# Ledger of designs, part 22: VH-VL binders against SUPPRESSOR-OF-WHITE-APRICOT/SURP RNA-binding domain containing protein 1 (SWAP1)

Target 1, 142 residues: SUPPRESSOR-OF-WHITE-APRICOT/SURP RNA-binding domain containing protein 1 (SWAP1), of Arabidopsis thaliana (Mouse-ear cress) (o49570r267to408)
Amino acid sequence: LPADVAMELNGVLGNLNGTKESIKSAKIWFMQRSPFAPALAEALRDRVFAMDDSDRQMHIVYLANDILFDSLQRRTNLHEFDNEALAFRPILGSMLGRIYHFPQNKEENQSRLEKILQFWASKEVFDQDTISSLEKEMKSGP
Key: E = the ipSAE of ESMFold2; O = the ipSAE of OpenDDE; V2 = 0.75 times the mean of E and O plus 0.25 times the DockQ between their complexes.

## First folded at step 13 (VH-VL; framework fv_zilovertamab)

Design u5 (from t5 with heavy chain F101W Q104E; at its last look DockQ between E and O 0.59; V2 from the best seeds 0.00; counts 0 for: pae O 2.1 > 2)
Fold by OpenDDE, look of step 13:
Structure u5 (fold): chain C 142 residues (1-142), chain A 120 residues (1-120), chain B 107 residues (1-107)
Amino acid sequence: as target 1 above (142 residues)
Amino acid sequence: QVQLQESGPGLVKPSQTLSLTCTVSGYSFTDYYIHWVRQAPGQGLEWMGSINPRGGDTSYNQKFKDRLTISKDTSKNQVVLTMTNMDPVDTATYYCARDLWFGEYYFDYWGHGTLVTVSS
Amino acid sequence: DIVMTQTPLSLPVTPGEPASISCRASQSVSSYLAWYQQKPGQAPRLLIYDASNRATGIPPRFSGSGYGTDFTLTINNIESEDAAYYFCQQYDNFPYTFGEGTKVEIK
């Protein structure tokens, strides 16, 4: 990532507090920088691994969800992955795995993450094979 | 089954404070947002505000922000609407509605609504 | 605020015929648009979400289309039980806003 984009990302994530407004704001910022989606997705994963707060980890997942859902709605072909989906696909398993096995609020977050995967499956954010792969990686842990 | 139910006084005097309660059941209380929507007789729907039962954060329609407070009681699975300085123009059926989870922000379940009449 | 404008406000329809209601947003709401049905003395009922998806239990004769600013609710082969008010709602930005409502009457 360019230094300026990385700095902006830090600011965005610093303001991420789990509210719809904060998540939406972060999503908009992300979508405006779609060419950096792969690098940004990786940065989000890295942030999750660096965090010791399960709530803040989940906020990043909520952000990822909004990004993916927004991108889904913009697809010209529902069965073809969009730019953001492609960017998140390789990093989501590990990201979710970090949270899934994090001691704090473990049971609750496991339930939430399972529902999120189910949601992505039902909305066809990812194909079933990808969902299965993500789930397996999530449950196997980092 | 998912249920939302509004409760409170059906009659409020002008300048008094309205307090309504939305009691939810049939799902995890903290997983979904609760919204308040009102409808004056013969009129359309008006969004008033919402609360995240998990974090307690709220959003308000600017029209009501100075006299509207939305709070929660997690132990009772309840969301409370408090609106001060009621006026006859605030006469309406008040609904609470559930906001769906994670990207589904439409209202899938509504309470039956409760009519609140503001009159001296 | 995003203004949602519905047309028409009153729509008389003959049974068996189709009905179409338009909802126009003052700015783009992407696909964050829902349609609700409301009968007298009842709460609104979700019909369509995300512009074009039927809610659970909603008959196939109800359909939604559109993206951005222009949306349409279509009721094919309208039935007497479809007499009601219909509202569109955007949930893209706070404050959430509704259309004025369309009264569908059966001739």
Scores: ipSAE 0.327, ipTM 0.806, lowest interface PAE 2.1, mean pLDDT 94
Fold by ESMFold2, look of step 13:
Structure u5 (fold): chain C 142 residues (1-142), chain A 120 residues (1-120), chain B 107 residues (1-107)
Amino acid sequence: as target 1 above (142 residues)
Amino acid sequence: QVQLQESGPGLVKPSQTLSLTCTVSGYSFTDYYIHWVRQAPGQGLEWMGSINPRGGDTSYNQKFKDRLTISKDTSKNQVVLTMTNMDPVDTATYYCARDLWFGEYYFDYWGHGTLVTVSS
Amino acid sequence: DIVMTQTPLSLPVTPGEPASISCRASQSVSSYLAWYQQKPGQAPRLLIYDASNRATGIPPRFSGSGYGTDFTLTINNIESEDAAYYFCQQYDNFPYTFGEGTKVEIK
């Protein structure tokens, strides 16, 4: 991840909060950096692991959701994963697992993460096998 | 059954502070943002701002940023709109409405609205 | 702010026939467009989201179409209960903005 992009990411995450305005702004920034999507997705996962605040962790999941839906609307073939879906697939299981087992707001976060996975399945963000694998990894732990 | 209900004074004098309450029921309070939208007589709807009831983060239309505060009381399932320095141009019906805690940006349920008249 | 312009502002309709309401955005809002129905003295009701998706419980005679700047709400087989105000709303950019509304009346 180039040092200037990493610095920009830190600024973007510093402005990220529980408002939909902040989450949409961060998504716009991310989507403009499509060549770096795999490294950026990994950096988001790493940030979730470093956080001690489950609210901030969940804001990153909401950001990932907005990114995945923006990229889904651009997908020309529903049966092929777009660039951002491919970038997030390898890191989502561990990211969600970290939050799923985090003690702060545990029950509410578990319910929300399960709903997000079901929503992704229903909208075909990922295929059913991928959703099942993510759910298994999430529930099995970090 | 999902319900949103606005309450507050119907009449406010110029320069006074308006306080309106949105009381919600039929769903988990923290699962939905609450938005305030107003409609002046004979005019269109205007989005004022919103609050995330989990954590209390707020977003405001820049037009109102100096006068508007949105807050919550989770124990009462309430969101409160406070707007200072009311002016006759602020006469409107005020609605609360909700949208989902992630991803969605449209309002699936609204209150019936409450008319606030600003007049001496 | 994105200006949403609705046409017509008043729409007399005949039961059993189709009607349509236009909503034009001052800049592209992609598919981030909703339609609402509001009957006098009642809460607004969501009809259509994401330009074309019918909300739960909304009769199939309501449909939405459009992308970018030009959107249409179509009501097929108008019924007496469809007399109401109808609003569009964009949610592509903040602040959210609404159309002026269209008053639909049974002739």
Scores: ipSAE 0.667, ipTM 0.855, lowest interface PAE 1.3, mean pLDDT 90
ESMFold2 (binder alone), look of step 13: mean pLDDT 91; pTM 0.922

## First folded at step 14 (VH-VL; framework fv_zilovertamab)

Design k1 (from u2 with heavy chain N52Y; at its last look DockQ between E and O 0.78; V2 from the best seeds 0.00; counts 0 for: pae E 2.9 > 2)
Fold by ESMFold2, look of step 14:
Structure k1 (fold): chain C 142 residues (1-142), chain A 120 residues (1-120), chain B 107 residues (1-107)
Amino acid sequence: as target 1 above (142 residues)
Amino acid sequence: QVQLQESGPGLVKPSQTLSLTCTVSGYSFTDYYIHWVRQAPGQGLEWMGSIYPRGGQTSYNQKFKDRLTISKDTSKNQVVLTMTNMDPVDTATYYCARDLYFGEYYFDYWGHGTLVTVSS
Amino acid sequence: DIVMTQTPLSLPVTPGEPASISCRASQSVSSYLAWYQQKPGQAPRLLIYDASNRATGIPPRFSGSGYGTDFTLTINNIESEDAAYYFCQQYDNFPYTFGEGTKVEIK
């Protein structure tokens, strides 16, 4: 991940504030750097692990959701994951698990994360086997 | 049963400040953004702004940014619209509506609306 | 701002027949479009989201189609209770904007 892209990412994530406007701005930035998607996805997971505020952790999940839906619309083969879906798959389980087991607002966050997984299943962002694997990983914790 | 209910004055004089309250029930207050939308008599709908109820962060239509404040009172399950320097052109029915916090950007439930008339 | 243009603005219908309402965006909104029904003195009701998905509890006679700039709401087998105001909304870009609405009324 180039040092200038990593510095820009820190600024982008520092400006997330929970509004849909801020989430979409961050998504636009991310999508302009699609060749770096795997390293950027890892950086998002690492940031969730470093955070001590479940609201800010959830903002990163909202960002991931926006990215996945934007890329889904561009998917050229319905049976294969697009570039961003492939980049996020290996890091989502641990990212969600970190938030799922976080003590702040635990019951509320657990409900939200379960809803997000089912939302991704219903929109076919990932196949059902992948969603089941993510849910199992999330509930088992990091 | 999900319910959103607008309340506030039906009449405001020009240059005064409007305060409207959206009270919600039947769901977790922090799971949904609340939006304000207005409709002038005989005209189309206009999105005004929204609030993220957990953190209180807001987004505003730039048309209103100098006059509009949206705030919340979590203890009462309420969102408050405050708009300064009201003008007769602001006469409209004001609605609150909700959308899901992460991926459903459309409004699945609306209030019934409250008519606000701005006149001397 | 993305301008949403609905046609027709008034649509007289005969019960049992199909009806269609068009919504055109001034630029692509992809599939980020919803349709609402509003009866006099009532709150708006979500019918269709993401251009083509029926909301929970909406009868199958309502369907939506389209992508990009051109969208259609279709009501098959019009019933008398379908007389209402219908409007589209884009949520691709801020500010969210709405069509002018179509008043559907029984002939």
Scores: ipSAE 0.465, ipTM 0.794, lowest interface PAE 2.9, mean pLDDT 89
Fold by OpenDDE, look of step 14:
Structure k1 (fold): chain C 142 residues (1-142), chain A 120 residues (1-120), chain B 107 residues (1-107)
Amino acid sequence: as target 1 above (142 residues)
Amino acid sequence: QVQLQESGPGLVKPSQTLSLTCTVSGYSFTDYYIHWVRQAPGQGLEWMGSIYPRGGQTSYNQKFKDRLTISKDTSKNQVVLTMTNMDPVDTATYYCARDLYFGEYYFDYWGHGTLVTVSS
Amino acid sequence: DIVMTQTPLSLPVTPGEPASISCRASQSVSSYLAWYQQKPGQAPRLLIYDASNRATGIPPRFSGSGYGTDFTLTINNIESEDAAYYFCQQYDNFPYTFGEGTKVEIK
């Protein structure tokens, strides 16, 4: 990532506090920088791994969800992954795995993550094969 | 089943402070946002603000930024709306509503609403 | 703030006929648009979410369409029980905003 984008990302994530406004703002910022989607997605994963707060980890997942859902709505072909979906696909398994096996609030977050995967499946953010792969990777842990 | 119920005074004098409580049941209190929406008699709906009970983070309509506070009591599964300096123009039915899962920010469950009349 | 404009504000309909209500946003809200039904003395009830998805328990005669700024709620083969106010709501940007409401009356 360019230094300025990385710095901005830190600011955005610093302001991510679980409010819908903060998530929305972060999503908008992310969407405006779509060429960096792969690197940004990786950075989000890395942040999740660096966090020791399960709620903050989930905030990043909520952000990812909003990004993916927003991108889905903009697809010209619903059966083709959009730029953001492609960016998140390779990192989501490990990201979700970190949270899924995190000791704090484990049972509740496991349930939430499973529902998120179901949501992505039902909305066709990812195909069923991808969902299955993400689920396996999530449950296997990092 | 999911239930939301508003409670508080039906009558408030001008310049006084309104306090309403939304009591929720039938689901995990901390997992969903609670919103406050009001409706003046014969008028449309107006979003006032929301709270994320898990962390207590709030969002407000700037129209009410100087008067409105939303808080929660996790031990009671309650969200409280406090609005100062009430005026007859604030006469309305006040609703609390639940936000659905993240990414779906529409209101799937509503309270029955409570009428608040501001009058001398 | 995003302004939601509904038309018409009053809609008399004969049983068995279709009813259509328009909702226009002052700026694009993508598909972050919901429709609610409200009967006298009751709270609003969710009908449609994400512009075109019918909520659980909602009869098939209710449908929603649109994207961006123009949305439509359609009630096919309207029934007497459908007499109510209908509201659109955007949840794309804060503050969330509602349309003025449309009163559907049965002739």
Scores: ipSAE 0.247, ipTM 0.786, lowest interface PAE 2.4, mean pLDDT 93
ESMFold2 (binder alone), look of step 14: mean pLDDT 91; pTM 0.923

Design k2 (from u2 with heavy chain N52H; at its last look DockQ between E and O 0.70; V2 from the best seeds 0.00; counts 0 for: pae E 4.5 > 2)
Fold by OpenDDE, look of step 14:
Structure k2 (fold): chain C 142 residues (1-142), chain A 120 residues (1-120), chain B 107 residues (1-107)
Amino acid sequence: as target 1 above (142 residues)
Amino acid sequence: QVQLQESGPGLVKPSQTLSLTCTVSGYSFTDYYIHWVRQAPGQGLEWMGSIHPRGGQTSYNQKFKDRLTISKDTSKNQVVLTMTNMDPVDTATYYCARDLYFGEYYFDYWGHGTLVTVSS
Amino acid sequence: DIVMTQTPLSLPVTPGEPASISCRASQSVSSYLAWYQQKPGQAPRLLIYDASNRATGIPPRFSGSGYGTDFTLTINNIESEDAAYYFCQQYDNFPYTFGEGTKVEIK
């Protein structure tokens, strides 16, 4: 990532506090920088791994969800993954795995993550094979 | 079954503070955002704010930012709206409504609403 | 704020005929648009979400369409029970905003 984008990302994530506004703002910021989606997705994963707060970890997941869902709504072809989906696909398994096995609020967050995967499946954010792969990676842990 | 129910005074004097409670049942209280929406008589709906019952994170319509507070009591499955300096223009039916998970920020369940009249 | 403009505000309809309500956003809201039905003395009921998806239990005669700034709620084969106010709502940007409402009356 360019240094300026990295700094901005840190600011955006620093302001991510679980409010709908913060998630929305972060999503908008992300979507405006679609060429950096792969690197940004990786950075989000890294942030999740660095966090010791399960709620804050989940905020990142909610952000990812909003990004993916928004990108889905903008697809010209529903059956072709968009830039954001492609960016997140390789990192989501490990990201979700970190949260899935995190001791704090483990049971509840496991349930939430399973629902999120189900949501992505139902909305066809990812194909079923990808969903299955993500689920397996999530449950196997990082 | 999911249920939301508003409760509070039906009458408030000008300059007084309104306190309304939204009691939630039929689902996990801490999973979904609770929103407050009001409707003046014969008028449209106006979004006021929201709270996530788990962490208490709030969002407010800037129109009410100076006098609106939304809080929660997890032990009672309740969300509370507090609005100061009430004026007759604030006369409305006040609703609480539930959000949905994960990018579905529309309101699938509503309370029955409670009419609040501001009058001397 | 995003302004949602509904037209018409009043819509008299003969039973069996279709009804169409328009909702226009002052800026694009993508597909983040919902429609609600509200009868006197009742809470709003979700009809359509994400512009074109029927909520659970909503009859097929209700349909939504549109993307961006222009949306339409269509009620085919109007029934007497459909007499109500109908509201659109955008949830793309804060604050969430609603249309003025359309009163559908049965002739």
Scores: ipSAE 0.356, ipTM 0.818, lowest interface PAE 1.6, mean pLDDT 94
Fold by ESMFold2, look of step 14:
Structure k2 (fold): chain C 142 residues (1-142), chain A 120 residues (1-120), chain B 107 residues (1-107)
Amino acid sequence: as target 1 above (142 residues)
Amino acid sequence: QVQLQESGPGLVKPSQTLSLTCTVSGYSFTDYYIHWVRQAPGQGLEWMGSIHPRGGQTSYNQKFKDRLTISKDTSKNQVVLTMTNMDPVDTATYYCARDLYFGEYYFDYWGHGTLVTVSS
Amino acid sequence: DIVMTQTPLSLPVTPGEPASISCRASQSVSSYLAWYQQKPGQAPRLLIYDASNRATGIPPRFSGSGYGTDFTLTINNIESEDAAYYFCQQYDNFPYTFGEGTKVEIK
């Protein structure tokens, strides 16, 4: 990540507060930097690992969800993942696993994460094999 | 099974404060934002604001920001709209509605609404 | 605020006929548009979300289309129970705003 993009990302993530306005603003920022999507997705995962507050961790999952849905609307090949889906696939399993096993609000967040995976399956953000792999990674832990 | 129900006074005098309650049932309170939307008689709908049911973060339509407060009582599964300095132009049916806590911005369930008339 | 303009405001129909309602946004809202049905004395009901997706339990005679600024709700094979107000809502930018509504009535 260029140093200026990394600094901007820290500011964007610091301003996530659970409102839909804050999530949408962060998504817009992310999508304007789509060429950096793989590195940005990795940075989001790394930030979740560094956090000690499961509510803030979940805000990053909400952000990832908004990004994936925005990119889904732009998908041109029915049988291939778009740029952002490809960028997120390798890091989502470990990111979700970190939250799944985090002690704060554990059972509530486990339920939320399972619902989010099923939602992604139902909207075909990822295919069912990918969802099953993500679920396995999530439940096996960080 | 999902139910949202608005309750409160049907008549409020000008300059008084309105307090409306949205009581929800049939789903997990913490899974959905609650929004307030109003509809003046014979007019279109107007979004007023919303609240996160766990963290309590609010978003307000700037039109109402100076006199609108949305709050919650988690122990009662309730969201409360408080609006100060009511004026006859605020006469409307007030609805609460929900949207999913992530990624969705449309309202899948609404209450039946409560008419509030502002008059002497 | 994004202004949502619906046409027509009144649409008389005969059962079995198709109906089409337009919603135009004052600036692009991408696909962030919903359609609602509101029958007299009832709460609004979600019909379509994200411009073209039917909500759960909505019959396939309802369909939505459009992207950006121009959107259409289509009701094929109108039934008598479809007499209602229909309105659009954008959720691309705050505040959320609604169209004025279209009254669909059986003639």
Scores: ipSAE 0.237, ipTM 0.716, lowest interface PAE 4.5, mean pLDDT 88
ESMFold2 (binder alone), look of step 14: mean pLDDT 90; pTM 0.911

Design k3 (from u2 with light chain N93D; at its last look DockQ between E and O 0.88; V2 from the best seeds 0.00; counts 0 for: pae E 2.2 > 2)
Fold by OpenDDE, look of step 14:
Structure k3 (fold): chain C 142 residues (1-142), chain A 120 residues (1-120), chain B 107 residues (1-107)
Amino acid sequence: as target 1 above (142 residues)
Amino acid sequence: QVQLQESGPGLVKPSQTLSLTCTVSGYSFTDYYIHWVRQAPGQGLEWMGSINPRGGQTSYNQKFKDRLTISKDTSKNQVVLTMTNMDPVDTATYYCARDLYFGEYYFDYWGHGTLVTVSS
Amino acid sequence: DIVMTQTPLSLPVTPGEPASISCRASQSVSSYLAWYQQKPGQAPRLLIYDASNRATGIPPRFSGSGYGTDFTLTINNIESEDAAYYFCQQYDDFPYTFGEGTKVEIK
């Protein structure tokens, strides 16, 4: 990531406080920097691994969800993954796995993550094979 | 079944503080954001603010940011709206509503609403 | 703030006929648009979400369409029970904003 984008990302994540407004703002910022989606997605995963707060980890997942869903709505072909979906696909399994096995609020967040995966499946954010792979990786742990 | 119910005084004097409570039942309290929306008589709906019941983080309409506070009591499955310096223009039916935690921001369930009249 | 403009504000309809309500956003809201039904003394009821998805339990005669700035709620084969206020809501940006509402009356 360019230094300026990395700095901005830190600011955006610093302001990600669990409000819907903060999540929305972060999504907008992310979407405006679509060319950096792969690196940004990786950075989000890294942040999840670095933080020691399950609620904050989930906020990043909510952000990812909003990004993916927003990108889905803009797809020219529903059956072709968009740039953001492609960016998140390789990192989501490990990201979700970190949260899924995190001791704090474990059962509740496991349920939430399962619902989110189901949501992505139902909305066809990812194909069923990808969803299955993500679920397997999530449950296997980081 | 999912239920949201607003409660509080139906009458408030000008300059006084309004306090309303939204009591939720039939689902996990921390899985949905709670929003406050009001509707003046014969007027449209106006979004006031929201709260994340899990952590208590709030978002406010800038129109009300200086006199509106939204809080929660997890032990009671309640969200509280407090608005200071009430004026007759604030006369409205006040609703609480919910949306999902993971980015579906439409309101699938609403309270019945409670009418608040501001009058001397 | 995003302004949502509904037309018409009043819509008299004969039973069996279709009704169409328009909602225009002052800027694009993508598909983040919902429609609600409200009857006097009752809580609003979600009809349509994400512009075109019918909520659970909503009859097929209700449909939504549109993307960006122009949206339409259509009620086919209007029934007496459909007499109500209808309003749109955008949830693309804060603050969330609603249309003025449309009163559908049965002739």
Scores: ipSAE 0.694, ipTM 0.908, lowest interface PAE 0.8, mean pLDDT 95
Fold by ESMFold2, look of step 14:
Order: structure tokens, then sequence, then C-alpha cells
Structure k3 (fold): chain C 142 residues (1-142), chain A 120 residues (1-120), chain B 107 residues (1-107)
């Protein structure tokens, strides 16, 4: 991940708050750097693990959702994952699991994460086998 | 049944402060952002701002940022619009509306609106 | 701010006939456009989201089309209950902005 992109990401995540305006701005920034999507997705997962505030963790999940939905709208073959879907697949299970088991606001966040997975399934962001795998990984373990 | 209901004064005087309340029912209060939208007579709709009722974070249309405060009372399932220094051009029907906590930016449910007239 | 321009502003219709309303954006909003119906004294009602998807419970005589800057709401087989104010909304960029509205009236 180039040092200038990493510094920009840190600034973008610092401006990320509980407003949809901030989530959408961060998504626009991310989509402009789609060649770095795998490294950026990994950095988002790492940031969620470093956080001790589940509201801020959820903001990153909402960002991931907006990125995946935006990239889905641009997908030319519904049966093949786009660049962003491929970049997020390896890191989503652990990212969601960290939040699913986090004690702050646990019940509400568990409900929201389950709804987000159902939304991704209904919009075919991922195939059903992938959604089932993500759900199992999310619910597994401490 | 999902329901949003605006309430407040129908008449305010110039320079006074308007306070409107949006009371919601039929769903979990914290699952949806609440937005305020107004419509002056004979004109189009205008988005004013929003609040995340879980965290309380607000976003305002720059046109109103110096006069507008949106706040919440979670125990009453209410969102409150406060707008200072009212002027006759602020005469409008004021609506609250909701959108989902993630991803969706359109309004699936609106209140019926409340008319606020600003005059002496 | 993205300006949304609707045409026509008034649209007289006869039941059984089709009607069409245009909404144009001052810059591309991709497919991030919704259509609403509002009857006098009632809350606005979501008809179409993401330019072409019908909201829950909306009859198939309502359809939306378009991408980028030019969008159309089509009402086939107008019914008398369709007399209402119709407006579009873009949600590609903040602030959200709305079209001026179109008053559909039964002749």
Amino acid sequence: as target 1 above (142 residues)
Amino acid sequence: QVQLQESGPGLVKPSQTLSLTCTVSGYSFTDYYIHWVRQAPGQGLEWMGSINPRGGQTSYNQKFKDRLTISKDTSKNQVVLTMTNMDPVDTATYYCARDLYFGEYYFDYWGHGTLVTVSS
Amino acid sequence: DIVMTQTPLSLPVTPGEPASISCRASQSVSSYLAWYQQKPGQAPRLLIYDASNRATGIPPRFSGSGYGTDFTLTINNIESEDAAYYFCQQYDDFPYTFGEGTKVEIK
C-alpha cells in the first residue's frame, strides 16, 4: 500500500462518523482507488480489530456495504464477482466476527450484521454459499 | 404500522424560534435516520438535515446550518427540529422522513407534514 | 447542489390513458433516483427507487426508467386514484435535492 494512499486512508477514516454523508464521502474516495482494493479492504479489517468502540466499528461495516453496493451497480456479469467483492470476501468474515462478539451494543449490532448479510444475499452481492460461509465465520468463536 | 407524525405550532412570529417534534412508532427508533424536509407553498421540496438517532450525529444542509439544530429524545421516540430567527420565507409544510441505517438513501416513510406560517 | 428539473409541471389525464413524467438532473446521478407520489393532505409515498425498482406494494402500472441525467416515470392505464403530486429525488450527492413536482389531474 503506497505511503500516500495509507495516509489518505487514515484521514478518511478519521472523518468517518455516524452520518451517511461521511460514509458516502469515504466510499467515493475508496472507489477512486480501486486498484488498491485488496490492501485497502485488509486495512479496514485491521482498523476494526484495533477499535474498542463498536459504533465506530459499525461505521466501517456501513462503508464496506456502500462500496460493495456501488461496485455491484457497475457489475457487467451478475454471475461473476467484481473487483471490490473479490477484495472484501477474504476479510469480511473476521471483520464481522470481531463486531458480532464485541460486548458494546451487542444485541443491536448482531441484528444489524444479520440484516446486512441478508441484504447482500438478496441483492446477490455474493452467492448464497459465500453468504452462508460468512455467516458461519461471523458467528464462530470468540 | 410504521408511522411518523410531526407536531408543533402552526404559527410563529418573525425572529422567533421554531420547535417541531417528529414522533415515530411501529419500528425500532434506532434503525432509521430521521430527516427533515420542507416545502414552501407553490415550491418544491428542500432537504434540511438529518440525525442518526442511535449516536446523535447530525448532518445539515449548508443553507440552514447556522439556524438549525436537530436533536433526539430516545426515551420518547422523538426527533426535534429547532430553527432560530424565523422569517416569513420559512413558511412551509415541514415533513420528517426516514431512511435505513445503512446503504439506502431514499425515504421509504414520511410523516403527513405540519404547516408552519411565519407572520406578525 | 444538483438541480432536478421536472416536466411537465401539470399533466391532465383521462383514466385508462398512459402518462409520462420527465426528471432531468444537472449532472449525472447514475441510477440514484427515487419517485414519490403525494395526495393532498397525505404523506408522500415511495413509488420507485434506484431509478427503476418498484417499492413494496406499488402496482405494476407504475414504472421508472433512465440513467445518468434523464429519468422517466410512466403510469400506464391511469386510474382516478392516481391524481396526485409526483416528484423525483436524487440521492447521489448531498444535499439531497428534489424535482419541482408534477401535478397529475383527472380530466
Scores: ipSAE 0.580, ipTM 0.842, lowest interface PAE 2.2, mean pLDDT 90
ESMFold2 (binder alone), look of step 14: mean pLDDT 90; pTM 0.911

